# Designs tried in a protein design chat: miniprotein binders against p81326. Part 31

Target 1, 226 residues: p81326
Amino acid sequence: MLHFGGFIMEINHISKILEKEREEYIRNKVEEYLKQGFSKDDAVNKANQSWRTYIGHRIQDVIYNLLKKFLKDSGLKVTTDKALNNRNLPEELDKVKRLIAINYGEYLFLPDADVIVYKVENNDIKIIAIISVKNSFRERRFETTYWKLKLKESPVTSHIKVFLATPDKDNEISYKCPNGKPKKMRIILEYELDGIYFLKEDFEETEKAKHFGKIVEDIIEISKKL

## First folded at step 3 (miniprotein)

Design Ra21
Fold by ESMFold2-Fast, scan of step 3:
Structure Ra21 (fold): chain B 226 residues (1-226), chain A 97 residues (1-97)
Amino acid sequence: as target 1 above (226 residues)
Amino acid sequence: DEELRRLVEEAERLFREAEELARRGAPKEEVEFKLIEARYLAWRALYLARERGDKEVQARAHLVIARIEEVIARLRGDPEAIEEARWELEEAIELAE
């Protein structure tokens, strides 16, 4: 599969670019903090904290661009929750927003839909999947699961697949214990979500917990069944 | 196995450094960074020790993982993670026998 082979190749290439970007970012931030009078140890720690915030947004953008590029030939469209929060929405994106928003009485909120995949057929929009991108599980660990459960409550949104994409650099959900018991967070996320896609090589794979390189193929297959 | 002992000793050392950071009132994110690093090494030691049948290193790894998870749970205000820590302690106790 030349098309999917190209996707995996670009993921590998981008991983190398992100490693180099990290080194440069940290170096520059360490210099900034040293100029502010922090010790070398404090400067390094603060630079690493800054990088974790930066990379979260960066990975979301990377995933958006990769999916947009590799789903285009399958007739699938990709957008982001940031685009849907624009004040001047095109008609198509306004419809996407309405099809994914969740009702809380007098209020409507978007789920944790960092990346949204949809298709347009006969002037009708069908949402295929939403992808929540998490660089860290330090806070809001089950937020994606909450949104999945809310989406299941409505016939309008119950068909939408909810995926988690994560480098899981802190190894919080990548592994099951050798004794066979995985962490509660891994159990709950894998059970409730439609899939977890890891942006790393080392993890315990299952039918629902896969390498990110599988996501394009999976989304295309889901789209064909809708 | 010298490699296994080195890994678990390093994890234990990093955990103690994280405790010292917390005592000094360091920001919770700095403490978490050190704890996550310690946990990675402890997981590495656990997996290799399980493969090689080293019950002593397995028990030590489970124990330091449990302590790390308790501290992280407290820092995050996450009562569910305390249950994970209790499970790790149960495994360490079983291996000690």
Scores: ipSAE 0.000, ipTM 0.267, lowest interface PAE 14.3, mean pLDDT 80

Design Ra22
Fold by ESMFold2-Fast, scan of step 3:
Structure Ra22 (fold): chain B 226 residues (1-226), chain A 97 residues (1-97)
Amino acid sequence: as target 1 above (226 residues)
Amino acid sequence: DEELRRLVEEAERLFREAEELARRGAPKEEVEFKLIEALYLAWRALELARERGDKEVQARAHLVIARIEEVIARLRGDPEAIEEARWELEEAIELAE
């Protein structure tokens, strides 16, 4: 009934498309910077920096659309924090927003949740999971764990699973020290979060650290328990 | 919005190219790759069109998504996915009315 094999196949095809897109993007950006008067070396460096920012948004969009498509048959819905920041929200999304908002005394804020999975039963909303999408950890390595810990503090949000999805191209999460031990950042993220899903092949799988291709099946299983 | 129209037009163009590849007997994998490329751009167009309230581009994106998904489902021999594609088509029709 469900197409987990189809999901994995689409991930593989999208990876090839993104690599092709990278080549075109960098070529165009190098030309743009050269026209602005930058040297060839500076133009290349600036184009690569621009791509790193661009690909972060692209991966987030890809994950949103893949999850929306492949969770639909299981009666699960997907939205984004960008959608929840619209002034005129549909009633359903307004309810979703209220169910993930965190109280800071006099103020109410949304977690920085790139992708949100929820279900609707008899007009009631149940939030299943929040997925944080990270292309790099250099500046804000523990942002996702902060939101996990804040959500745990409230009875309304304590059941919500918090996942990290990352290509980890720089091996910041998957790297092992010379003694075979994972880096402290990997240990802490895996301990505090409900799961880490890698959009790469070369890493050691654990109970919580899995290939991204397993996320749809895991979310469906979690939703059945709620 | 020129950016939105360009994105959906490119998705539609890639879909037509995939159909031409299939008609010419190209390998199933090559056809699927082109269809996924079209699907990717259509998803991008739909997302931006929703953000900017462009119902015309939303309808066009839903329509090309439905067409792409139907072809992919047929290539994979997956009758359930064909029904999913039909649902996307119904969304496109609703938005266009």
Scores: ipSAE 0.000, ipTM 0.365, lowest interface PAE 12.6, mean pLDDT 80

Design Ra23
Fold by ESMFold2-Fast, scan of step 3:
Structure Ra23 (fold): chain B 226 residues (1-226), chain A 97 residues (1-97)
Amino acid sequence: as target 1 above (226 residues)
Amino acid sequence: DEELRRLVEEAERLFREAEELARRGAPKEEVEFKLIEAFYLAWRALELARERGDKEVQARAHLVIARIEEVIARLRGDPEAIEEARWELEEAIELAE
């Protein structure tokens, strides 16, 4: 499909933008911390730390915007857990929230659903997938598997696909050991989750572990079966 | 089921060890390794318990996984990347299988 070529080109364009954005972000943050009275070394360290936090949110936003743009023509809608936590929800988003929320007695908790893909048919809402976005292993990749297991317990939510999207810059789960075996955490995530999508080029693909460029086509195919 | 109870008991034990390491201020790599081991056993216990209909083990496994998430949330406050520890963690994880 022509739109899949456009999606891949836009991913490549965004990667270059993020690299330039990093340089500008760090420069600006160093100046900001210097104005606050920090030493040059402390300002640089704080700027680098600020970038690590910023890029996590930035990757989430990028994935949300890419999916919203490229799924629109397939009749699919995209939202975020941040949007669902607003006090004044439109009826449609309130329905989405109720269809993914997990009940713990007096409390309802949303899974770690950074990005949510759904469709509306005959005024009924069907949740297609939730995507957890993780910049690093230390950002709770265990959490994604936990929420997948919880969603499987209910007939209302058991059909929902749970995906992990990650740049995996440190090769924590995209690397194979010298003996050819994946790391234990990679094995667990790939087994339990419905897919892992890497925002990187240096990677051996499997049926469930793919380049992020495949996610739009996969989601569209899943939606056709629901 | 003795097999299921052994798995979840071992997961609970490993989690308690991870909590103690964290309380003592041990390196985050050591805590994360122990949490990974605890998570793996808890997840296996949960999967098998679902297959065999053991609700008690399912509940205990869910609790251990939830507690692991809490410790990870606390550890997330430390932004330091640990490149060198990754190879050692990989070897230890494979040996634990």
Scores: ipSAE 0.000, ipTM 0.123, lowest interface PAE 16.4, mean pLDDT 73

Design Ra24
Fold by ESMFold2-Fast, scan of step 3:
Structure Ra24 (fold): chain B 226 residues (1-226), chain A 97 residues (1-97)
Amino acid sequence: as target 1 above (226 residues)
Amino acid sequence: DEELRRLVEEAERLFREAEELARRGAPKEEVEFKLIEAEYLAWRALELARERGDKEVQARAHLVIARIEEVIARLRGDPEAIEEARWELEEAIELAE
């Protein structure tokens, strides 16, 4: 329940800010769509869809900034796949990119690695974890699993932990069946991935499915074993 | 088992109501809420049918779950959700045989 007081407090503070931000965002978007001539019902539906897209990017940024802030004192560094896709990379990030790239014959592609945690010791880079952030499972629900399976195929990348972080507001993978049995999607994701971190309270907690508040402690512990 | 059959029949009824709501252009959230109700009862029917060895109710439960997931995937424009619907459908077919 209690890991790092400051981290938990900051998560709770940001959750409240995001709730208020949602109300203002939806209100403003409904107004915009009404001015464009959409019906009230269409305006509301379009505003909600716009919010789902917006919050997906927003949650990624939040997670990146939280991990960067709270892992820094443990000597861990954080980057994103967006940063790694720049043409001109600093030497350190170029090395990170090469250490997570997956080989498809003559081509190398990056996995869906919204957030990447690594450490630098004596100019050597060790990748600790890749975190895939999913606001909803409307599309690409098994993409993270695909990348985990590809990373496992190489001795260079097989040690890298692959985590999923999600608010799962639509209860797509945190749904509690009456008998306690999870849905197929949850079973597969939990089986194949190294962990699922929920940005919500209502879910069945297991060894691999935890509250997001535990992620910093888990990553630090993993890094000590490398 | 009359209790099991009534439970899966109720899930099927709620699914049909959700389809009618969607056909009439009801808000997506209202349709989805009713689909989730149907899914809850279908999973409950599946659990009890497994305990009692009722393969017919198991097949029917898997089928209605598959249909629910397909409708949700269509409402959201999510082709990946079709993978779960397909798996549930395959289980229903296997049990029915």
Scores: ipSAE 0.000, ipTM 0.108, lowest interface PAE 17.5, mean pLDDT 77

Design Ra25
Fold by ESMFold2-Fast, scan of step 3:
Structure Ra25 (fold): chain B 226 residues (1-226), chain A 97 residues (1-97)
Amino acid sequence: as target 1 above (226 residues)
Amino acid sequence: DEELRRLVEEAERLFREAEELARRGAPKEEVEFKLILARYLAWRALELARERGDKEVQARAHLVIARIEEVIARLRGDPEAIEEARWELEEAIELAE
């Protein structure tokens, strides 16, 4: 536990930075929309919607950089689906892409793999985990489970862990109904995926649904078994 | 396309501001914040430019993304991120030529 104190402190520090970043972003966007002639209420609503789009990309970047930093000393490498979609790939990333691509007859598609963790051993590549980052579940809520099920069908990819990372600020998958039962979406995601990591404090932790602070330790343990 | 031009110009402007902050010895976090904002706008410009077939804006977006990622890599001491920046630069060069 103690050796992951730095990771927990970094998460807490970034959380504070993101809150200040949100305040500044919204202030600037409200001013922009007011200058365009929108009412104060409309300007605030439009600024909040703009923030939702921005923070989606921002959270993916934060998670990528945190994992890259804290997994490096364990001999693990981290990349993104964005990097794998570049036209000119180095040999190592081209191999990573081939090891996670799913075959649909004449076509190959990458899964919903915002962040990919792998290791290189004797010039061979082993994919450890794929992490899907969701800021909201309004759209594409079961996309990650679809990719998990497709990866399970191939002996090449069936070992790959598929994780979801989410702040779930709208309580879309951390809320429980009055009878104590989780929402259908939470039940399905937790059942099909290898883990859900919440970027929030207030939720009921289970064996598969954990605080994001535990992800580095879990990934390192998984990699040791491969 | 005036909208695409404005988006990529704004990304380029924020990148130059970040370089000036770094030159003055501003805190690393302040520099990184501005670079991340610049990169977000460049990504948006790139996505829209691809949809609209604007190769000039695509090239400019790739170039500013490459420069941003190189600076972030240096600030964080991450040599692999420098390699990623190089790929973006190669894409920009091919589109410009």
Scores: ipSAE 0.000, ipTM 0.200, lowest interface PAE 15.9, mean pLDDT 78

Design Ra26
Fold by ESMFold2-Fast, scan of step 3:
Structure Ra26 (fold): chain B 226 residues (1-226), chain A 97 residues (1-97)
Amino acid sequence: as target 1 above (226 residues)
Amino acid sequence: DEELRRLVEEAEELFREAEELARRGAPKEEVEFKLIDARYLAWRALELARERGDKEVQARAHLVIARIEEVIARLRGDPEAIEEARWELEEAIELAE
C-alpha cells in the first residue's frame, strides 16, 4: 500500500471532473453572452476569458480540499489566508495568523498564503508550509518569491517552506527553450522557492519541480524534521 | 512537414489578429488572451518541430513567441519580460543561421 496512491487516484478523478465542468461552463457562458448581444466569436472569447478567472479560484479550492483530506491522518492541519481574514478567529487560527505575519515596522501583513499547512505539538503551533496557487502568470509573477524572501528574514518564519502549485496550462514556466535553458521566470521561481508542483503530466521534473502527486509525501517528510 | 507549417501559420495569424484588436482599441484583456492563445499554438509547434527536427518551424515559432512576449510585456508594464522576449528572438536568429 502506497501512502500517495489514493492521492494520485483522486487527482486523476478530479481532473476528469474539471474537464466536464469546463465544457458546461463555457457552453453556459456563450449562451449568456449571446443573449447580451455579443457576436458568436466575441461570446466564445469572453466565455474562455471568464473560465480562466473561474478556474483559478476552483483549483485553489481543489488543492485545499485535497491537502486537508490527505494530511489529516498524519496529524497535519490545513487552512487558508481567506479563513485567517475572518473577523472572529478561533484561538488556534489566531495563533497561526500571528506565526506567518510579516513585520513591516509598525505593520503586519500576511504573505500570499492560499493554503497553509501546520501542526499542533505540545500546545505550540508549528507552520510547515505555505502554498501559493497560480493558474496564470499574467500578473504578479514574482509575488511568491517576494514572500519567500521576506519569511527567510525572521527566525520565527525562516523554517517555513514556500511552494508554488500550478496547472501552468499556458506553459509559462514548464516550457523550456531549445537549448535546454528554462525561461528567466522559471529559473528565478525554482531557485528561490522550496518547490514547484505542477498539476499537469507533460513537463521535465527536477529536484524542486515535481508532479503535484508528490506534495503530500514531501510535506509529511518535512513535518517529521521539525 | 505540412502539419507543422499550418500550426505555426495559425499562431502567426492569431498574433496578427491580436495586433488588429489592439489597433482598434479593444480592451487589454481581449488582446492579451488572443496573444496567449497564439503563444500556446507557437509553443506546441515548437515542441513538435524540435521532436521532428524541423528547424524552419522552430525558428518561426521562436520569432512569433518573441513578438508575442514583447507585446504582453508592454501591456503588463514589465521591462524584465521585454529582456526575456529579446532572448527568444536570439534563439530564433541562431536557428535560422
Scores: ipSAE 0.000, ipTM 0.331, lowest interface PAE 12.0, mean pLDDT 81

Design Ra27
Fold by ESMFold2-Fast, scan of step 3:
Structure Ra27 (fold): chain B 226 residues (1-226), chain A 97 residues (1-97)
Amino acid sequence: as target 1 above (226 residues)
Amino acid sequence: DEELRRLVEEAERLFREAEELARRGAPKEEVEFKLIEARYLAWRALELARERGDKEVQARAHLVIARIEEVIARLEGDPDAIEEARWELEEAIELAE
């Protein structure tokens, strides 16, 4: 149980680092905007907007590094859609790309796969899971669901688990309405996806909606059945 | 409670700024950033107000959340968000009484 205990401790450690990073980032950006002549209120607003953009990429990197570290000893490998879009792609990653690409006639497109977990058995690649990392749901709230449905249509990709990982800082999908009902977005995402992993404490836990601390053990168990 | 009052007042202020940006035809992304920030503060005010039994701040938080959801519903053409905004309004009215 050392691996899973260590994973939870690392998540807690990273959360504290991100909190300090946020304070420092906001402070520096407010000062920068004030020097540019913005009012205090405008500077604070612009700093918050800047942080929201920054943290989206930062969380993707954090999740990638955590999964890479804690899945390695289970024989699982981790990559990103950014890595798969490199011009000179190693043979192994080229195979991964081909196994998750969705066919649109003459064209192949990658799903919204911020993090990809796969295994190698006798030079054959098996894709275990695709993880979409979302800090905000406004513009692209059902994009992950679209890619899940597209992957399910093909025998090559239908086994691939599609997960959402999110801090859901703005309570976009964890908020419970006054009548006790979850928001419709939460209901739809949970129904269509294979799992939602929250990087926060206060949400309604279900069989599919779990704390991020459970993702490593879930992925390992899925990989054993593949 | 000065902290609760400041949180809900700030949420209400950011909502008004978002409405003004929308009226001026500002980019959707800019309007949404302010709406999300306003909702976050309103949610924070709501949670703390529930812990401290401050029904006035709870009502104000639900009201500003309702207003935010209505604006988003109009921007995105989402009838379900309109219904959710109605639930927030009903709760605000009940708490105010």
Scores: ipSAE 0.082, ipTM 0.546, lowest interface PAE 6.5, mean pLDDT 84

Design Ra28
Fold by ESMFold2-Fast, scan of step 3:
Structure Ra28 (fold): chain B 226 residues (1-226), chain A 97 residues (1-97)
Amino acid sequence: as target 1 above (226 residues)
Amino acid sequence: DEELRRLVEEAERLFREAEELARRGAPKEEVEFKLIEARYLAWRALELARERGDKEVQARAHLVIARIEEVIARLLGDPEAIEEARWELEEAIELAE
């Protein structure tokens, strides 16, 4: 049996774990900075900045492990750009790397894809989706759309779905303007990408902008059509 | 690596707490939460251990994840979680080569 209910349950529990981890992390970092002689306000600000960097890596790892767990019974495999940059790459991952490489004239470069979903069928590899994980949009707001546009240029990669996954804690792309119009960044991301998956509850779903709990089902459906 | 050792030990400790909660008949949701918390730390240990090439921590992480999936299978009655446990055990065994 497919674990759609199990997946949602695990997301809910992990969200609570991440909130508990945040509280503990901030508390410990504030104490650490106070011991170093920083003022209370500076200690709090530095702790919050440290958490921002830390949580980005945590969310990426969580999404990788959740997708790996919940997609394998559908014959789908999951890897990361970090794994593909290993010097001693297994044959299967070397093939994955070749199939997502972007052409820059005479050069081929791997996109900075956080999580990659693929399938192996009769010794042939088909890339299903690339997922970019963003905790915030402060400095890298359109990086995912750049990868999508580059992938569309090649017949080898044009079928690959490009998704954004984000908690969007600061309501940067899940927020609606007072007149009901989304922000320009939300409009562009939703237009260019194949989907946006939010790790939060307080937003209005659209055809392309969904709760993260729907990503497993969507990826499985896409893989059936390939 | 002391950081990796501490992280996997914490995952193992949380798993033992979840097992004790289950043995004492604690509410299902409480046991599930603790199991997922243990697995969350084991995932952290596993990814960091892979990055640093620490095969001992990788094996220990796979083992505790396998045990977590087995308990989830029993608690939820989900046969698929048994396959998860089997796969994690195979990964741990492979690392022993």
Scores: ipSAE 0.270, ipTM 0.679, lowest interface PAE 4.5, mean pLDDT 83

Design Ra29
Fold by ESMFold2-Fast, scan of step 3:
Structure Ra29 (fold): chain B 226 residues (1-226), chain A 97 residues (1-97)
Amino acid sequence: as target 1 above (226 residues)
Amino acid sequence: DEELRRLVERAERLFRDAEELARRGAPKEEVEFKLIEARYLAWRALELARERGDKEVQARAHLVIARIEEVIARLRGDPEAIEEARWELEEAIELAE
């Protein structure tokens, strides 16, 4: 029996911290744009757009730290694509990089793997899941599905779960059409990916589309089957 | 609810402002920023209207959201998104009536 009340409490605490960071960031950026001669409305819009870029990196860090903390006792390890791009990799991370890199002839590329969950079993590494963190779907909306399809092609990587984690603040994939159906992008992403985890409350849960609070228990269950 | 009506009215106004900016040849970025703000207010109005059972504001929010999304898709040169937005617009018009 696992109980994830502590994880949910930590998510709620961090959400409050992020809202305070947002308020300060927006105030500072609005002031900056006003000094540049933009109107009040344009300054606010530009500040909000700047925040969307900033929060993307910030949410990735938050997800990394939360997963690292709450998966540790289950024997699971967490890293990032940023860590894997360092020139001098520890042996363990070098092995992780080799196990997720995709071959394009003479070239190797990492998938869109903002956060990577793996385990060490008998001195060998098994990749459990790759998590893509998306704040916006304006560009490269199907990049995560492309990487899922590429990973699925190889017997070495086909077991790796590919998840999307998103606040979806712009309701780009959680919005329901007037007839109650999801948008096309949501349908495609949910069909192709192994799961979508929302960092928001207002959406309809499905088998694959869940509140972010469920991600730790899902990853632990997946790891037991590997 | 006065707050709900003001939110959807502001969203509708910002949408009209964005269309006027586009007609005057404003940069795409400037037009898109106005549309994004309009959509945000319309989404807030829709969410609150659902909680409070305000069917009029729900219909108006769906309508302006669909119109905004069509313009955004057109600005981005996304034929599939244009088609999707037009289907949503037709559904929203039927709901409103």
Scores: ipSAE 0.000, ipTM 0.375, lowest interface PAE 10.9, mean pLDDT 82

Design Ra3
Fold by ESMFold2-Fast, scan of step 3:
Structure Ra3 (fold): chain B 226 residues (1-226), chain A 97 residues (1-97)
Amino acid sequence: as target 1 above (226 residues)
Amino acid sequence: DEELRRLVEEAERLFREAEELARRGAPKEEVYFKLIEARYLAWRALELARERGDKEVQARAHLVIARIEEVIARLRGDPEAIEEARWELEEAIELAE
């Protein structure tokens, strides 16, 4: 499948672009902090901290655009939770929003779904997957798991796959204890979620924890079974 | 192995810098970032030390990882990191014997 090869090639190309973007961003931020009177070491550290925040938004946008481009020929559509929060929704997106909403008695809330994949057949909408994009796992480590468990409770949403996509640069969930045991967070996330897709090379692959390059083919296969 | 010793020394140096940042009241994110850098280098030192059979560097890597995980646990209120630190310390003690 040529388009899967194209997807992997584009991921590799984007990774190189992001690496150069990081170098330029950090160089510029270091210069900025030095002008503000910070020491060299403080300037470098603050620049790296700034990059961590910046890259979180960049990775989410990159994943959205890549999935939108490479799922289009399979008849799959992609949107974002940001798009679903617009005041004037097109009818199609309003239906998507209603199909992923979670019931809390008298209230309906959207999960924190950074990217949403769905299909339209005969004006009926089927949600395929939601993808949570995480650059770090500092404070809200189990949010994605919470939303998976809530979606699983309803017959309307129980079929929806919940994926985590992460570079995991901090090795928070790709770090393995020397005794061979993964950290508790990795164990729980892998157990409860439908898959974890890493935007990095250095990790131990499992049935559910895979390289990001496999996400398009996985989503297409899931879609065919719905 | 001079290269391996330098790598673990660099991890230990970054850990000490993180402790100094915390002592000076630096933002938690700044301290955390430095700790993550130290842990990554210590992990690399540990993997290479295992391949080369350098028990001294293995012990030093386990020890600095334990110290890093302890500080991370305090910064984030993470009980999992306390368990990680305990295990790393036990490995360092075993290797020292």
Scores: ipSAE 0.000, ipTM 0.175, lowest interface PAE 15.5, mean pLDDT 79

Design Ra30
Fold by ESMFold2-Fast, scan of step 3:
Structure Ra30 (fold): chain B 226 residues (1-226), chain A 97 residues (1-97)
Amino acid sequence: as target 1 above (226 residues)
Amino acid sequence: DEELRRLVELAEYLFREAEELARRGAPKEEVEFKLIEARYLAWRALELARERGDKEVQARAHLVIARIEEVIARLRGDPEAIEEARWELEEAIELAE
């Protein structure tokens, strides 16, 4: 029996580790900027900007490791766009890369696929989902929508689910206006994408906008239909 | 890295295309869409260049991102976007050295 409670427990544990990591990171970066001659306020602002960049990569690594661990028993494999950009690819990863590449006339580019979930059946690769991981960068959330629209244009890639995973700590897409309406960014992202998974507790769930704790069970259900 | 260089070159090309559209009096929405496309490709080039330690492509990506953000800020009247452009420019200068 597959137990999703273990996944939720791991998410909660990692959340606490990341909170402590943030405190240490900000403290160290403020000290560094003060030594460079910045004022206290400027040092704090620069440290926060640096943390936003750092935590983006950190959360991406966390999501990769969690999905790899919890999808393994379902016969699903997980890779990253970083792995696919290696020049000496194993045959399997080379096939994955070819199955998600987008055509721009004379050029082929990979989508913003921070994490890629696929399966291997009868020596055939089937791409199940790509997950774009975004932290507090408001404007960068629309790139996921761009890649979803491009993937839909090809019969090779049109079946691939495109998900956004985000802590949304600044409430940029989890916030509701006083009239109860979501912001335009949330409306567009939810409409165009296959799902949004929040790494936070305080938001209103919909059919497509869910707690990150549900992503493993959703991916497994999708894979059964391929 | 030829692949990285081509990716940042494409971003730079799209930025020039957006400037040409603006010069010809194209709708602001069309100009902004081209800028967003250029910016996305520049961010991808930046990510890959960081992973491979390609400081030249990192600097070029930061520079074109800074230019794009400045134009977008002017089109939208968004003062916060000017701060982002300034930060990208500082990163490009540091890497060039």
Scores: ipSAE 0.000, ipTM 0.157, lowest interface PAE 16.7, mean pLDDT 78

